VHH binders against Formamidopyrimidine-DNA glycosylase (mutM). Designs and how they scored, part 36

Target 1, 288 residues: Formamidopyrimidine-DNA glycosylase (mutM), of Thermomicrobium roseum (b9l1z5)
Amino acid sequence: PELPEVETIRRTLAPVLIGALVIGALRGEHPEDILLDPWPVFARRVRRHRIVALERRGKYLAARFEDGDRLVIHLGMTGELRLSHPATAPGKHCHLALVLRSLRPLPPSLVDQRQRFLLRYLDIRRFGRIALLDQAGWETFTARLGPEPLDPTLDPRALWSRLRERRTAIKAALLDQALLAGIGNIYADEALFQARLHPARRCQTLSLDEVERLLVALRTVLSAAIENAGTTIRDYRDGQGRAGSFQSRLQVYGKPAGTPCPRCGTGLARIRIAGRSSVFCPRCQPLH
Below, E stands for the ipSAE of ESMFold2; O stands for the ipSAE of OpenDDE; V2 stands for 0.75 times the mean of E and O plus 0.25 times the DockQ between their complexes.

## First folded at step 19 (VHH; framework vhh_8cml_1)

Design l4 (from k1 with E105Q; at its last look DockQ between E and O 0.89; V2 from the best seeds 0.00; counts 0 for: pae O 2.2 > 2)
Fold by ESMFold2, look of step 19:
Structure l4 (fold): chain B 288 residues (1-288), chain A 121 residues (1-121)
Amino acid sequence: as target 1 above (288 residues)
Amino acid sequence: EVQLVESGGGLVQPGGSLRLSCAASGFTFSDYMMGWFRQAPGQEREFVAAITRSGDSTDYSDSAEGRFTISRDNAKNTVYLQMNSLKPEDTGVYFCARGIWEYYQWGMDVWGQGTQVTVSS
């Protein structure tokens, strides 16, 4: 999941999670790959916390508790958060669950007679990560992340100044979470296509006008992806277990080489940048 | 001090095999996801493979899938990359790295010095 998928999960879980009290945790198959803390420490520390906000920074989801502590979740490639009734079987690849008590009525399909429900974490590949951070830890952690691309106060000149110092390909720079938080392979390809920029363009060669165009393209693509509940290629699901629908609107990402460009009909090309496949239109996105 | 030291690189003909090792010291090795990356001259460092803390799950770049195998031995503080069916395009310096939150390049906080792999006839 990239920014749009994490934001969609935030929006779809928030109505159920905000106000809920964590009363315990259930061990799943392999919490040791997911949790920073040992299981007994995590299970003890998470108890008796009321969720007051569900926040996002880049690709990181954070449930903020009333005492200022945060449960921070990074979904990796295949992480999923799933609400379930306590009696529902966990399914494969569930590594932990929170036991929560709702402070508001919820349907009997989700809660038991004591208004208890589960938030399960599932992860096929187990590259996701979950940690409890206090306020100071959260501040230290988020200081490493670049600005949010959807923040309207993000100044294109500031982004341009940072890019001028880099000799790497623009696609590689967009994947760097210290430059802009939340951009991954899908939305980098889509935004570069919309901005008419070749993914191999060296960052230091971009003009201010080109960076302004790229930032507009990023915001357009990310906003449209959020409006369509994110992109599901294989595994992503929102907080209600539903697939995203933005995959039907993808213009270049994942398309075979030779597929007609949706703008001009030229066969799309595929190259590798930083070990990642990049799809682009050689006519619409010329190098230099 | 925290250290990662790669070894096992060398010159090999197309179709050949190499096994890279990365010895870790100065930290609790089993707390970290590990990855292998490579860099050809004039190219960006690129992701090759990653492995979870326990070693139970892995991920590969498209170019490595089916040919390379990452593994780890937490008792020996070592991560490995078995490279089979090598091609000239695999030529480059191979780096190991550790990560807490992510296994992509930006999420890695310690890198090895690299070991050269050259595939040519």
Scores: ipSAE 0.631, ipTM 0.836, lowest interface PAE 1.8, mean pLDDT 91
Fold by OpenDDE, look of step 19:
Structure l4 (fold): chain B 288 residues (1-288), chain A 121 residues (1-121)
Amino acid sequence: as target 1 above (288 residues)
Amino acid sequence: EVQLVESGGGLVQPGGSLRLSCAASGFTFSDYMMGWFRQAPGQEREFVAAITRSGDSTDYSDSAEGRFTISRDNAKNTVYLQMNSLKPEDTGVYFCARGIWEYYQWGMDVWGQGTQVTVSS
């Protein structure tokens, strides 16, 4: 999951989680692979916290509690958050669940007689992470992340200046969460295509105009993806277990080499940048 | 002192095999996912393989899938990379890394010095 998928998950869960009280946690299959804390510590710490906000920072979801602590969630490759009635079986690959109590009415399909419901974390490959951070920990964590690409206050000139300090390809830079938070392989390729920039262009060679174009492209693509509930390649699901639909609108990502460019008809090319497959149009996105 | 030290690199012919080791010290090894990365001359550092803390799950790059195997021994504070069916394009410096937030480069906070792997006839 990238920024659009995580944002969709946030939007799906926020109406239910905000205002809810965490009253306990249930151990699943392999919580030790997911949690930064040992299970007993986590289970103790998470109790009796009321969620006052559900935030997104890059590809991370953060439930903020009244005391300023944050439950930070990274979904890895196959992580999923699912709301569940307490009587519903956990299914496979459920590694932990929060037990929450709603302070407002929720549907009987979701809550029991005590207004309790579960937030289950499922993860087939178990590369996700969950951590309960205090305020200092959160500040340290967020300091490592670059700005939000959708933040309207993000200045293209500032981004340009930062890019000039990097001796890497622009695709590699986009994947670096320290430059911009939330961009992964899907939307890097899509944005670069939209911006008509070769993924292998060196960051130092980009003009301010090109960076402005890139930022516009990022915002356009990311916003469109959010509006379409994210991209479902394999296992992505929102908080209601629904797939996104932006995959049908992908221009270049995932397409085989030789596929006609949707813009000009030229055969798409595929190269590897920063260990990631990168699809681009050699005509629309010239290196020089 | 937190430290990762790679070993096992060398010169091998195409089709050959190597087994890399990474010895960890200065931290609780079992609390961290581990990864292998590589960098060829003039190329960007790229992801090769990752393994969860328990060792029960792994991930590989497309080029590594089916040929490389990442494993770990938490009792020995060591992560391994078994490389089979090596190709000239596998040539590069291989780095071991400790992961915190994710198993890609950004999520890694400790790196080894690297070990040279050269695949040539």
Scores: ipSAE 0.330, ipTM 0.703, lowest interface PAE 2.2, mean pLDDT 93
ESMFold2 (binder alone), look of step 19: mean pLDDT 84; pTM 0.843

